# VHH binders against StAR-related lipid transfer protein 4 (Stard4), part 21

Target 1, 199 residues: StAR-related lipid transfer protein 4 (Stard4), of Mus musculus (Mouse) (q99jv5)
Amino acid sequence: ASISTKLQNTLIQYHSIKEDEWRVAKKVKDVTVWRKPSEEFNGYLYKAQGVMDDVVNNVIDHIRPGPWRLDWDRLMTSLDVLEHFEENCCVMRYTTAGQLLNIISPREFVDFSYTVGYEEGLLSCGVSVEWSETRPEFVRGYNHPCGWFCVPLKDSPSQSLLTGYIQTDLRGMIPQSAVDTAMASTLANFYSDLRKGLR
Short names: E, the ipSAE of ESMFold2; O, the ipSAE of OpenDDE; V2, 0.75 times the mean of E and O plus 0.25 times the DockQ between their complexes.

## First folded at step 14 (VHH; framework vhh_7ocj_1)

Design Z5 (from Z1 with R28T S30R; at its last look DockQ between E and O 0.86; V2 from the best seeds 0.79)
Fold by OpenDDE, look of step 14:
Structure Z5 (fold): chain B 199 residues (1-199), chain A 124 residues (1-124)
Amino acid sequence: as target 1 above (199 residues)
Amino acid sequence: QVQLVESGGGLVQAGGSLRLSCAASGFTFRNYAMGWYRQAPGKQRELVAAITNSGSTTYGDFVKGRFTISRGNAKNTVYLQMNSLSVEDTAVYYCARGFTFYWGSTYEVYFDYWGQGTQVTVSS
């Protein structure tokens, strides 16, 4: 219970960061990605934002741990719930495909996940937990506090604003600069894939 | 199902020592942090010691080097060696399962399951 509160508060703080502290990393149709130096590791905190043509609950259901994420997210290759506490709180393990022509090998993450109401919408957030069991075919990555805010548009309740904060340490032997270059594109693709999945 | 069974408690004179053990089952022991809590009559439960998956340890302020937490992954057991015990250490001691989170270079342990506890009584 205490970790969920801390996580929620951390994400709310990220969501309160002033606009002038962010630098545009990538701007494509219907999605913008910003970044600023992370305070958690030698990398960037990314902010991504885009409008989704669906209601908040459905958008978050496609993002949070559950049966829908693997159907649309091309980067995610597996998803397992390791611990289930409440309906909106769990520890999950997921794996990702290689990136940048396999320069970045597949990663494995073990994350605490928490989904809670936020304003008129939802916050789905997570942070990696130390987990000793590893698989040799994957490099263990680490997600610093991250999450997705989803709120309905005031003038269009059938649409929602999705805002993500991501700061992922992929670890391994890949230079951070290469990771940073890939991250902006990854986040943009996330929105594209999600939109396809919601159809 | 998750089980934590404490042992090693009992009556000891001030200045004496006890070694508590906690046998864990029902989960993959090596993936979790472990800890010890205690609760004295009329007082709140307080953290005595914690040990992460990787073996990092943290102790309550009152411990002052008297207690040592350790873990044996092969035996799925966590231990609490208590030396130089005082009357103030009288309490029910609980074994706990937890998760380790890193915040930058620091870590925190959050616990989700506790055993039934073992009574430790220190006489003057």
Scores: ipSAE 0.868, ipTM 0.924, lowest interface PAE 0.5, mean pLDDT 95
Fold by ESMFold2, look of step 14:
Structure Z5 (fold): chain B 199 residues (1-199), chain A 124 residues (1-124)
Amino acid sequence: as target 1 above (199 residues)
Amino acid sequence: QVQLVESGGGLVQAGGSLRLSCAASGFTFRNYAMGWYRQAPGKQRELVAAITNSGSTTYGDFVKGRFTISRGNAKNTVYLQMNSLSVEDTAVYYCARGFTFYWGSTYEVYFDYWGQGTQVTVSS
């Protein structure tokens, strides 16, 4: 029926994958990153989890497409909303900085984004769309279904538990070890950058 | 302000051919998937054909082989060439705009805008 329903259901399925199917890829302070082979492409589905010192709505408002994303996310270098459907969904184009001393050159993505209620919190999810326009300074990447679940932390309702599922095809010619390192580090840095942005 | 304006409908004899056109405006045409739906009286709207922005095509099982979808990006227009028409093809035909998503090795097109439709009537 709708892309938003299919995307939401896919992310809920990922959130139900049993813990023994994941392998730890990185731990940094209270942030853990896991991975498992992707069913969508020849690569990995990453899971990240950590606590944020803010309430769900503010955490998700800083993650979803909006005015604050470029202020805190040092990986994201531009963000343009290409189509507005409703406040909770859009198509956006964003770019990312080079990574690993520019072994991974800047990337561009065009994604459908959808934010919806999930239990006592929110799910903000996305997936890339086919988009013909490209720019020569970027490699066009592709996000397979990705998303962020954010729920109130039990016993500390001023905090939130933020769990992400990310499966990005960076495209281009990149050594596999560099891809694996970049994905795990990017997710850990996401949490530290977001924490600074929420202050 | 997205607009999709269908044309080329009308009355045609069984066994004949008809070419539908859909003029698009209000968006950058080449970035979007396009498609055609139809609705006959007493039936639900059904997919006739879809074409991705990269040119890949999908057809409803009932029309594959007789109809051809194509697009002219320079003219912001999508076309439906309909051959070997029968009375069962009588319907209102709607142009649609959408987005292409990949799910593993397959793709799907999800449509977000439809035109007002053009009537196709096939007589014996």
Scores: ipSAE 0.665, ipTM 0.837, lowest interface PAE 1.3, mean pLDDT 91
ESMFold2 (binder alone), look of step 14: mean pLDDT 87; pTM 0.866

Design Z6 (from Z1 with Y110F; at its last look DockQ between E and O 0.89; V2 from the best seeds 0.00; counts 0 for: SAP .674 > .668)
Fold by OpenDDE, look of step 14:
Structure Z6 (fold): chain B 199 residues (1-199), chain A 124 residues (1-124)
Amino acid sequence: as target 1 above (199 residues)
Amino acid sequence: QVQLVESGGGLVQAGGSLRLSCAASGFRFSNYAMGWYRQAPGKQRELVAAITNSGSTTYGDFVKGRFTISRGNAKNTVYLQMNSLSVEDTAVYYCARGFTFYWGSTYEVFFDYWGQGTQVTVSS
């Protein structure tokens, strides 16, 4: 589909952004998060990177829409596949828990998801779709083009390099500083939680 | 089960008008974009018009203000008002269900389901 191709190309473009354009937002053990102003909305595009001690297929299977994500991702409270187009293409709805002591209320997202081969690994990417149905207990968020690159390490095929690009508009009435802080922390925690889930 | 049933097609003289309707069922209509495609004999299927969930519209280049797409959420129906029809508009017209994606300030619609179509014939 034209959308999947556009999405893939967009993520590849993000992945080609020069290092000097990124600013470190958070650096913890085994994961670094960068950010730069987004071209899609009044916010930041985040880059996160870390090494995973597992093969590409298993890492992506834990990230992509499926039975594994809810088992380890503590931020995600629900995940439903609404439409299946192909084996690696769907529309999903998911919800998130509140953050920062409930300063950030729970969010709901409706996203197109696409997973495709990339080099010797995989790209799992997504973008929100317009969806009219809302639930009052959730604020509807919007994911601009985002995704995860996962490639095997050249000298250690049992390990993978996981690189994420995230630019999420949480919407609602939240101070931008709180959003920025939360996003960096969320991405760092994502890697930590995923590592635990892969054990 | 998703169903899209077109109606309103038929034979009309050049310069005339037709109003196509598409009755949708089997899904929550308000969550989806809707559109109209057409396919003439020996030609590729082409987009005629699209309308997003929020009511934004887009049209094929050949429409030139002659056609109007609208939706009635209460009736789960999408309409295509076609005015100033020409022989070149002869085709099978298909209703389509889609998803709206926003890329910054712009949007695109991806269509995943089509009806069986209704024949529109414009005579000279």
Scores: ipSAE 0.844, ipTM 0.913, lowest interface PAE 0.5, mean pLDDT 94
Fold by ESMFold2, look of step 14:
Structure Z6 (fold): chain B 199 residues (1-199), chain A 124 residues (1-124)
Amino acid sequence: as target 1 above (199 residues)
Amino acid sequence: QVQLVESGGGLVQAGGSLRLSCAASGFRFSNYAMGWYRQAPGKQRELVAAITNSGSTTYGDFVKGRFTISRGNAKNTVYLQMNSLSVEDTAVYYCARGFTFYWGSTYEVFFDYWGQGTQVTVSS
C-alpha cells in the first residue's frame, strides 16, 4: 500500500465533493472558505479557494516544504525536514505561533509531504505521522489528509487557481468555537500572506 | 547512517523455535514503526509482523498466533519470537523501519528502510 497514492486519491475525492455539501464559513475579498463535517475526526474539513497572480510552479514552490515558506507565512515559526525520500516527498516537522491571544498555544506537527502533477498544475498534499519525540513548548497537533490544488486559470494563464483542503486536529483543551474561528481566519490569512510573499 | 542488523537466523527442525533480533542505529528508534518481512525464493516479500511507536502490533495471516513481535526501545532493538516452525516458514527474514499513519480508527505503516536479512531454514 503506497501512502502517496492513498493520500493523492483522498485529496482528489475531496476535490470532487459536490457544492451543496459545503457551507460557507468565511468570505474575505475574493477568497471563500467553506466547511463540512470531517469523516476523519470530530471536527471540520475546510475548503478554501482564491486566485493567485502567479504561475502554478511558483505558487506551489512557496507552499511545499522549502526555502520560501518561512519568509511569508506569519503563522509558521519553524520548519525542519526530518527525512528526505525524493525531491517531491519528505517527512517534515513544523511549528505554529499562538493564536487568538494565545488561547490556542503554539503547535507542532510532523507530516508526510508529497507533491505531484494534477491536470495542468500541481497537488501538494500531506498527512501527519506518529512521532514520539515531543517538545514542552508545543502541543502536538495532527493533520488529517490535507492539500493544495493549483491549476492555471483557463482565460488568464499567468494566474492560477489555488484550492486547499484542510482538516487539522489542534489537540489540547480548546473551546470548539475558538478552533472553528481560528481555522477559517487562518485560511483567509494564508491567502493574503501568500499574495504578499509572491509580490 | 541508518543501519538495521538482523541476527538469530539459522537451521531449525520443524516444530522448533527461533528468536530473531534486529539492532537499529543511526536514527531515534522510538519515533519509528518497526517490522519483519520475509521472502522465499520465487515469492514476493510478505509482511510477517509490524509494531508501531506505541506498541500496537499487526501480523500476516499465515502467522496464526505462532510469532510475536516486540521492541525494546532502551536497546534500540526489535524482536521476532517464532514458535511452531514449519518448512513453509523457510525464507530470508528482513527487519524494516517505517512510519505510522492513521486513517480514522485504523492505521497503516509505510516502510522506508530494510536490513540485509537473515536466513531461516526449517527442516522436516
Scores: ipSAE 0.619, ipTM 0.818, lowest interface PAE 1.4, mean pLDDT 91
ESMFold2 (binder alone), look of step 14: mean pLDDT 87; pTM 0.868

## First folded at step 15 (VHH; framework vhh_7ocj_1)

Design AA1 (from V4 with R28T S30R; at its last look DockQ between E and O 0.88; V2 from the best seeds 0.81)
Fold by OpenDDE, look of step 15:
Structure AA1 (fold): chain B 199 residues (1-199), chain A 124 residues (1-124)
Amino acid sequence: as target 1 above (199 residues)
Amino acid sequence: QVQLVESGGGLVQAGGSLRLSCAASGFTFRNYAMGWYRQAPGKQRELVAAITSSGSTTYGDFVKGRFTISRGNAKNTVYLQMNSLSVEDTAVYYCARGFTFYWGSTYEVYFDYWGQGTQVTVSS
């Protein structure tokens, strides 16, 4: 589908952004999170990067829509596939837990998801779709083009470099500072949780 | 199973009007964008009109205000009111299901299912 191509190309562009355009938002032992102003909305595009001690396929299988994501990702509280197009292409609905002591109430997302080969690894990417059905217990968030690049390390094929680009409009009335803090922390925690899940 | 069944096509004289209907089933209609395509003999399929789940509409350049797309969520039906028809409007008209994506301040509709089509013939 044309949308998958557009999405892939968009993420590749993000992945080509020069290092000097990014500003460090959060740095922990095993992951760094950067941000820059998004061109898609009044917010930030985040870049996260860390090394995973597992092969590309297993890492992406844990990230992409499937039975494993919900098991390890503490932020995700539900995951449903609404439409299946191809093996690596679907529309999914998922919910997230409240954050920052519920300053950020639970969110719901409806996303187109696409996973494709990228170099010697994989790209799992997604973007929200318009969806009329809402649930009152959740605030509908919107993901602008997002994705995870996972490629094997040249010197260690049993390890992978995982790079994420995330630009999420949480919507609602949330202080921007809270959003910024939450996003950086969420991404850092994502790596931590994933590492635990891969064990 | 997704089903789209078009109706309302037929023979009409130039300057006349037709109203096409598309009955949708097999999916939650209200969540999806809907559209109409047409294909004339020897020509490529082209977008006539689209309507998002939120009700935003877009039209092909050739429409020029002559056609109106609308949807009735309660009846799971999308409509195409065609006025001031011309011979050039002769084609098979297809109903389509789609998804709406927002890219910044703009949106795009991508379609994944089409009906079998209904013939519209405009005579001079």
Scores: ipSAE 0.875, ipTM 0.926, lowest interface PAE 0.5, mean pLDDT 95
Fold by ESMFold2, look of step 15:
Formats: structure tokens, sequence, C-alpha cells
Structure AA1 (fold): chain B 199 residues (1-199), chain A 124 residues (1-124)
């Protein structure tokens, strides 16, 4: 079986986790962030959900690897495509800014990315790959299976429901409370920044 | 252009040894997992061995300690040392390039490119 199929099936499994297994981590306006313990590493699987005032294709085009991601995502500081397999598949390397006054220093990730249809919308998902080449400016993090489901709102076709599943091992020696604060805040900020980028 | 060129195949008597080499070019070798597959006539390809970029190794069940995969990053080359060969090892052996993914405490290697293969024939 392909990594694409395994990754997609894993995200669909997360999307089927019952509501009572989640604990609310943060609410900001109409964006809710939940979490539950990860089964992939010693940390949390985060779920985020909110409505976007745009159609699925445009929302996902701003999230997947592509020309617009760095325009709006203030956390992401660089993005390079290292391997291009097909229009919907790549391996990319991206970096993130320091957080909490550099208590969390800049990170680097090397991820497989895959975008595919899901119901009336799209799923854009990813997972880190082992990659020996490192740069001293960054701590190499690891994304366990993650992804964004985006489907049209049933009664409002100009809007989309965007649901994300994120489980990132930031690596390094970071207090767990700092990790938890950064993850929940980053997901809430993701929505507000994306909304500005879609205008 | 990614190229994987196998060498070292040939005819060997049962109980003998062979060493396969695979010269890689067109990509940054040290970042990738590498592996060997084999295919006998009328059978499907099967994993012989894989080695991650960090040097972790896995082997197909049929190997039973007889084969050893290794890599020389400075030479962009992956090797397969095959000992105690039997007629059942007769196949075309393919070099492969891939990526390593972690799933909890385990890992898997997924291959995206294969070479043209080298024939190994073990006579009885």
Amino acid sequence: as target 1 above (199 residues)
Amino acid sequence: QVQLVESGGGLVQAGGSLRLSCAASGFTFRNYAMGWYRQAPGKQRELVAAITSSGSTTYGDFVKGRFTISRGNAKNTVYLQMNSLSVEDTAVYYCARGFTFYWGSTYEVYFDYWGQGTQVTVSS
C-alpha cells in the first residue's frame, strides 16, 4: 500500500473520533481547538474547527504547498519543494518562526504532502519523513499524521467548514506547558491569519 | 535524473556468496532510504532488505540472517552481501530508493524508484 493511502485513511480515522473523546483547549470567537492524547508520540493530537468565508478549492489552495502559503501564514518563514511527484503530492521543507520569545526556537520540518478529494470537498494531509540533512539555524521537528478537511457548508455554498488535525513533535527541551500554549494559540492564529489572506 | 545502477550479479553455485552494488545519482543520497527487492519469474517482487538514511536495517523473512545491506554515503552506493545462497534465491535483484516514515514506535520505508535490476542465478 502507498503512503498516500495510509495517510489518508489515518486522517479519516481521526475525523471519525467521537466528540466526547476530545477536550476543549481553546476557543477564540468561532474557532474551537480541542485536544486528546496522541497515540503516535508523547504529546497531543489537536483538532481545530472554524468556518471560512470562501470556497473549498481556494481555502485548500492557500493551505497546501504552493505560492500563497507564505503570504498569509506568519508562523511559516520558508517553504521549499524538495521532491515533486504529482500535482497533488510532494516532499517539502518548511521553517517556522520562534515562539514565546524564542523559548521555542525556529523549527524545520520535512514533510510528505498529499491532497485528495473528500466528500464534496478536499483533504490536504501530511507527515514528516526522515531527512538526514539539517541546518544549524533550526531544530528539526516531526509532524505525525496531520491534515485539513475542508467541505462546503450545506446551507451556505460560499462558505466552507475547515477542520484540522495536528500532532507535532517540536523536539528539543521545551516545558510541556509552553508546548501546549504554543500549539493551541498557533491553531487559533492560523484561522485568523488565513481569513485575512483570503480577503 | 534519478539513476540506480545495479552490478555484481551472475552465476554462483549453491552455498556460495555474491556482493551486489547499486550506484546512485541524481539525488542527495544520504537523505533517502535505500533497499533491495527481488523478483523471480512468475512471482511478485518482494523486499529483500532496506536501510534508512540513519542506518537502521530491515530484512525480508526469507533472508534468515544470510544477507546484509549496507550503504556508503561518500560513494553514493548501497550494497547487498549475500551468503549461503540457494536455488530459491535465483531472481532479478532491484535497487530501490525511498522514504522513511515513523508510525508510533515503528517505522516503514516506502519506495518511489527502482533500478533496472541485476540477475542472480544460483545453480544446484
Scores: ipSAE 0.704, ipTM 0.856, lowest interface PAE 1.1, mean pLDDT 91
ESMFold2 (binder alone), look of step 15: mean pLDDT 87; pTM 0.867

Design AA2 (from V4 with A33S; at its last look DockQ between E and O 0.87; V2 from the best seeds 0.00; counts 0 for: sugar tag NYS H31)
Fold by OpenDDE, look of step 15:
Structure AA2 (fold): chain B 199 residues (1-199), chain A 124 residues (1-124)
Amino acid sequence: as target 1 above (199 residues)
Amino acid sequence: QVQLVESGGGLVQAGGSLRLSCAASGFRFSNYSMGWYRQAPGKQRELVAAITSSGSTTYGDFVKGRFTISRGNAKNTVYLQMNSLSVEDTAVYYCARGFTFYWGSTYEVYFDYWGQGTQVTVSS
């Protein structure tokens, strides 16, 4: 589908952004999170990167829509596939837990998801779709083009470099500072949780 | 199973009007964008009109205000009111299901299912 191609190309562009355009938002032992102003909305595009001690396929299988994501990702509280197009293409609905002591109430997302080969690894990417059905217990968020690149390390094929680009409009009335803090922390925690899940 | 069944096509004189209907089933209609395409003999399929789940509409350049797309969620039906028809409007008209994506301040509709089509013939 044309949308998958557009999405893939968009993420590739993000992945080509020069290092000097990024500003460090959060740095922990095993992951760095950067950000730059998004061109898609009044917010930030985040870049996260860390090394995973597992092969590309297993890492992406844990990230992409499937039975494993919900098991390890503490932020995600539900995951439903609404539409299947192809083996690696679907529309999914998922919910997230409240954050920052519920300053950020639970969110719901409806996303197109696409996973495709990228170089010697994989790209799992997504973007929100318009979806009229809402649930009152959740605020509908919107993911602008986002995704995860996972490629094997040249010197260690049993390890992978995982790079994420995330630009999420949480919507609602949330202080920007809270959003910024939450996003950086969420991405850092994502790596931590994933590492635990891969064990 | 997704089904789209068009109706309302037929023969009409130039300057006349037709109202096409598309009955949808097999999916939650209200969540999806809908559209109409047409294909004339020897020509490529082209977008006539689209309507998002939120009610935003877009039209092909050739429409020029003559056609109106609308939807009735309660009946799972999308409509195309065609006025001031011309011979150039002769084509098979297809109903389509789609998804709407927002890219910044703009949106795009992508379609994944089409009906079997209904013939519209406009005579001079």
Scores: ipSAE 0.868, ipTM 0.921, lowest interface PAE 0.5, mean pLDDT 95
Fold by ESMFold2, look of step 15:
Structure AA2 (fold): chain B 199 residues (1-199), chain A 124 residues (1-124)
Amino acid sequence: as target 1 above (199 residues)
Amino acid sequence: QVQLVESGGGLVQAGGSLRLSCAASGFRFSNYSMGWYRQAPGKQRELVAAITSSGSTTYGDFVKGRFTISRGNAKNTVYLQMNSLSVEDTAVYYCARGFTFYWGSTYEVYFDYWGQGTQVTVSS
């Protein structure tokens, strides 16, 4: 099996985790964030869910590597495609702003990205790759399997249900409470920023 | 344009040694994982050895300590030293480039480019 198939299957497994295995971490308006211990590293797997007022293709086009991401995502400060394999998969390098007054300094990630059909919608998922080139401005982080499921809302064809699974190892020596705060805030800001970007 | 050019193959007597080289161009060699595969006629392609960008190595079970993969990042070259060769080692050997991913405590290398291969023939 290809890395794309293994990554896709992993995300589908996360999407099948029973509700009672999740602990609510945050609720903001129509967005709920849950977490559970990660099996990939000493940290958490986060799940987020909320309704978007747009169709699946446009929502996912704003999330996947592409021209819109830097317009709306206040955390992401740069995005470069390093390898382009097929229309729906690439290796990308992106950076994030410092958080909590630089208690979490700016990070850099190098990720494989893959977008594929899922039910009546799309799954856009990724995982970091080993990449030896580093830059002194950034701490190299690592995304364990992550992704966004986006499907049409059954009773509202102009709306979509967006469910994300996020497993980021920020690396470095960061207090656990700072990590938890940053992850919860990142997911809340992601949804609010994306909604503004789709307007 | 990505290129992987193998050399060092040929005919060798059983018990002998060969050193394969793979010259890489068209990409930043030090960022990538590299590997060697082989394929004998009528058989499936199999991993011989892989080396990550950080230098970690993996070998196919059939290698049994006889082969060593290494890389020279300054020369954009990956090597395979093959010792104690037997007739079962007769195959086309392919250089490959790829990426390393971590799954919990383990890793996997997925290859996206291959060379044309070099023939290794081991005579009895």
Scores: ipSAE 0.599, ipTM 0.815, lowest interface PAE 1.6, mean pLDDT 90
ESMFold2 (binder alone), look of step 15: mean pLDDT 85; pTM 0.849

Design AA3 (from V4 with S54R; at its last look DockQ between E and O 0.89; V2 from the best seeds 0.78)
Fold by ESMFold2, look of step 15:
Formats: sequence, C-alpha cells, structure tokens
Structure AA3 (fold): chain B 199 residues (1-199), chain A 124 residues (1-124)
Amino acid sequence: as target 1 above (199 residues)
Amino acid sequence: QVQLVESGGGLVQAGGSLRLSCAASGFRFSNYAMGWYRQAPGKQRELVAAITSRGSTTYGDFVKGRFTISRGNAKNTVYLQMNSLSVEDTAVYYCARGFTFYWGSTYEVYFDYWGQGTQVTVSS
C-alpha cells in the first residue's frame, strides 16, 4: 500500500534526526527519553532508546498488534483488530488507562499498523486513521506517525537495541505539563514492563 | 463480508447526466471513506472522487466541477452525480471503501475494497 511506504519513510526520516536536535526528557536506569517539538501538531515528538535482552523478532512480536501485547503493557487496557490487510498490516483500536490520578482520562486510538524489515531487524510503525464511531468511556486521541526500530546489537546479537518515536495528541482539556510528564513516564515504563514481559 | 454494489450506469448522449449509486454492506459505513474510480478499456484506473467519513471531498483534475460525490450514511450509500458528460468519460466506474490519513494539514485516502463496477457509455 502506498500509505505503508509513506509511513515507513517518515519513521526513517525521524531515525536520521541528529542527536543535538534532541533534549533529554527522562532517564531511568539504562533507558533514555528525549523530545523535540513536533512538526505534525502542537506538542512533542518523543524518542526513547534502551537495550532488550532478547532477539529482534521476539521483541517486535510483543509490541506489534498481536496476542502478547495485553499480557505485559499495563497502560493498554484493550486491543481489537478492526481490519486485517496482510499479516504485517492492520487497523486496530486500543484503549489506555487513566493517568496522573485521572487528570488524563482513559483514551481510545484507531491506528493503521505496519511492520517491515529494517537493516538486520524490524520496524513496527503506525498512525491514527479517521474513525467516526466513538465511545463515551474514552477520549479519542490521535497518534501522528510513530514506530519502533529494533536491531540486533553488533557485539551481542542475542540482545536488541529498541528505539521508539512517539507523537501522541491526547486531545481534550489537559494541561501541557501533565501531557509531557505522562508521555515521558509512559515511555520509560514501557521499557520496564516489556523487559518483565520478555522474561 | 464487505460488499459494494454499483448501479445507475448506462448509455447517455454527450452533454447528458447520469447518477451512480453504491450500496454498501458488511461494515459500519459511517466510519469509512468512500470513493469512485474509473477505468476505460486499455487505460489505467484513476480516482474520480473521494469523500471522507466527515464529508470532506476530493476530485480528480479531469472532473473540472462536473461531478459531485455525496453520501447518505442512513442509507449506507455513496453517490456520484455526473453532469456534462463527454466521450472521454466512457469507462467502468467502481465504488471503493477506504481509510483517511492526515499528513500535517493535508489528507489521503487508502482504499481497501472495490465493487464489480457499472458501465458508463457516452455516445458522441
């Protein structure tokens, strides 16, 4: 699909942004989260990076839409595949728990998801689609182009380097400082929870 | 099972008008973008018109204001009103379903299902 190629190329562009354009937002153990202003909306593009003690295919299989995601991701409260196009791409609907004592109420996203080869590893990427049906329990958020690059470590191929690019418009009436805190913490917790899920 | 059934095609004299309809079933129509493609014999398939789930419309350059796409969400139907037809409009017209994506301030529609088509023939 031509949308798949455009999404992939956008993520590769983000992966080439020079390190001095990023500012550190959070650092927890061996996981670093950076941010820079988004070009897609009034908010931030976040970058996160950390090492996973597993091979690329298993790491990405736990991230992409599939049977494992809800087992480990404590923020994600539901995942429903709305349309299957190919094994590597779909449209999915997922929900997230409330955050910061429900200052950020539960959200719902409807995303196109595409997984493809990248160097010796994989890229799993996505972007929200227009979807008119809403549910009153959730605020409909919007993910601008996002994705996870996962490649083997050169000196330790049983380990992987996992780098994510995330730019989420949570919508609603939320103070920007609460959004920024939640995004940085969510990305750090993502790595911690994924590591536990891979054990 | 997703189904898109076109109707309203036929033979029309140049300068005339024709209204195409597409009845949709097997999915929640109001969530999806819809569109019309056409393909003349020996030529490439081309987008005629698209309409997003929110009602925004896009037209192929060759339309030049002659065609109007619309949707009736209560009837699960998308329409194409074609006016000022010319011989170059002779083609099979296909209904399509898709998804809308935003790239900054612009949008694109990705189509994932097509109907069997309806023949439109414009006589000189």
Scores: ipSAE 0.613, ipTM 0.818, lowest interface PAE 1.5, mean pLDDT 91
Fold by OpenDDE, look of step 15:
Structure AA3 (fold): chain B 199 residues (1-199), chain A 124 residues (1-124)
Amino acid sequence: as target 1 above (199 residues)
Amino acid sequence: QVQLVESGGGLVQAGGSLRLSCAASGFRFSNYAMGWYRQAPGKQRELVAAITSRGSTTYGDFVKGRFTISRGNAKNTVYLQMNSLSVEDTAVYYCARGFTFYWGSTYEVYFDYWGQGTQVTVSS
């Protein structure tokens, strides 16, 4: 309970960061990705935002740990719930595919995941936990506090505004330029893939 | 099913020593942080010691170097060596399972499962 509260509050703080502190990293037709230096590690905190043509609950159900994430997210190759606490709270393990022609080899993450109400919508957030078990085929990545805010559009309740804050330490020996490119692209692709999955 | 079974408690004279053990089962012990709490009559439960899966340790302020937490992953057991015990150390001692989170360069341990406890009584 205490960790979930801390995580939620942290994400709310990120969500309160002023617009002028962000720099555009990638802009495509239907999504914008910003970044700023992270306070948690030597990397960036990314902000992504786009409108989804679906209601909040369905959008978050596709994002949160569950049966639907693997169906649409091309980057995620596996997802396992390791510990289940109360509803909407768990520890999960997931793996990601290689990126940039395998310049970035597959990664494994072990994350605490928490979904909670936020305003008229939902916040699905997470942070990596220390986990000793490793698999040689994956490099262990680490997610600093991250999450997705999803709120209904005021003028169109059938649509939702999806805002993500991501700060992932991929670890390993990767050129920073590759990391930056991968993160921006990953977030943009996340929206496009999700939109396809919601159809 | 997660199980934590404490042992090693008992009656000891002031200045004496005890070694508590906690046998863990039902989960992959090596992935988790472990800890010891205690609760004296009429007082709140307080952290005695914690040890991360990587072996980093944290102690309560009252410990003052008297206690040592350790873990044996091969035996799925966490230990609490208590030396220089005083009457104020009288309490039920609980073993706990936890997770380690990193916030920047710092870490915190949060606990989710607790044992039934073992009584430690220190006489004057």
Scores: ipSAE 0.875, ipTM 0.925, lowest interface PAE 0.5, mean pLDDT 95
ESMFold2 (binder alone), look of step 15: mean pLDDT 88; pTM 0.879

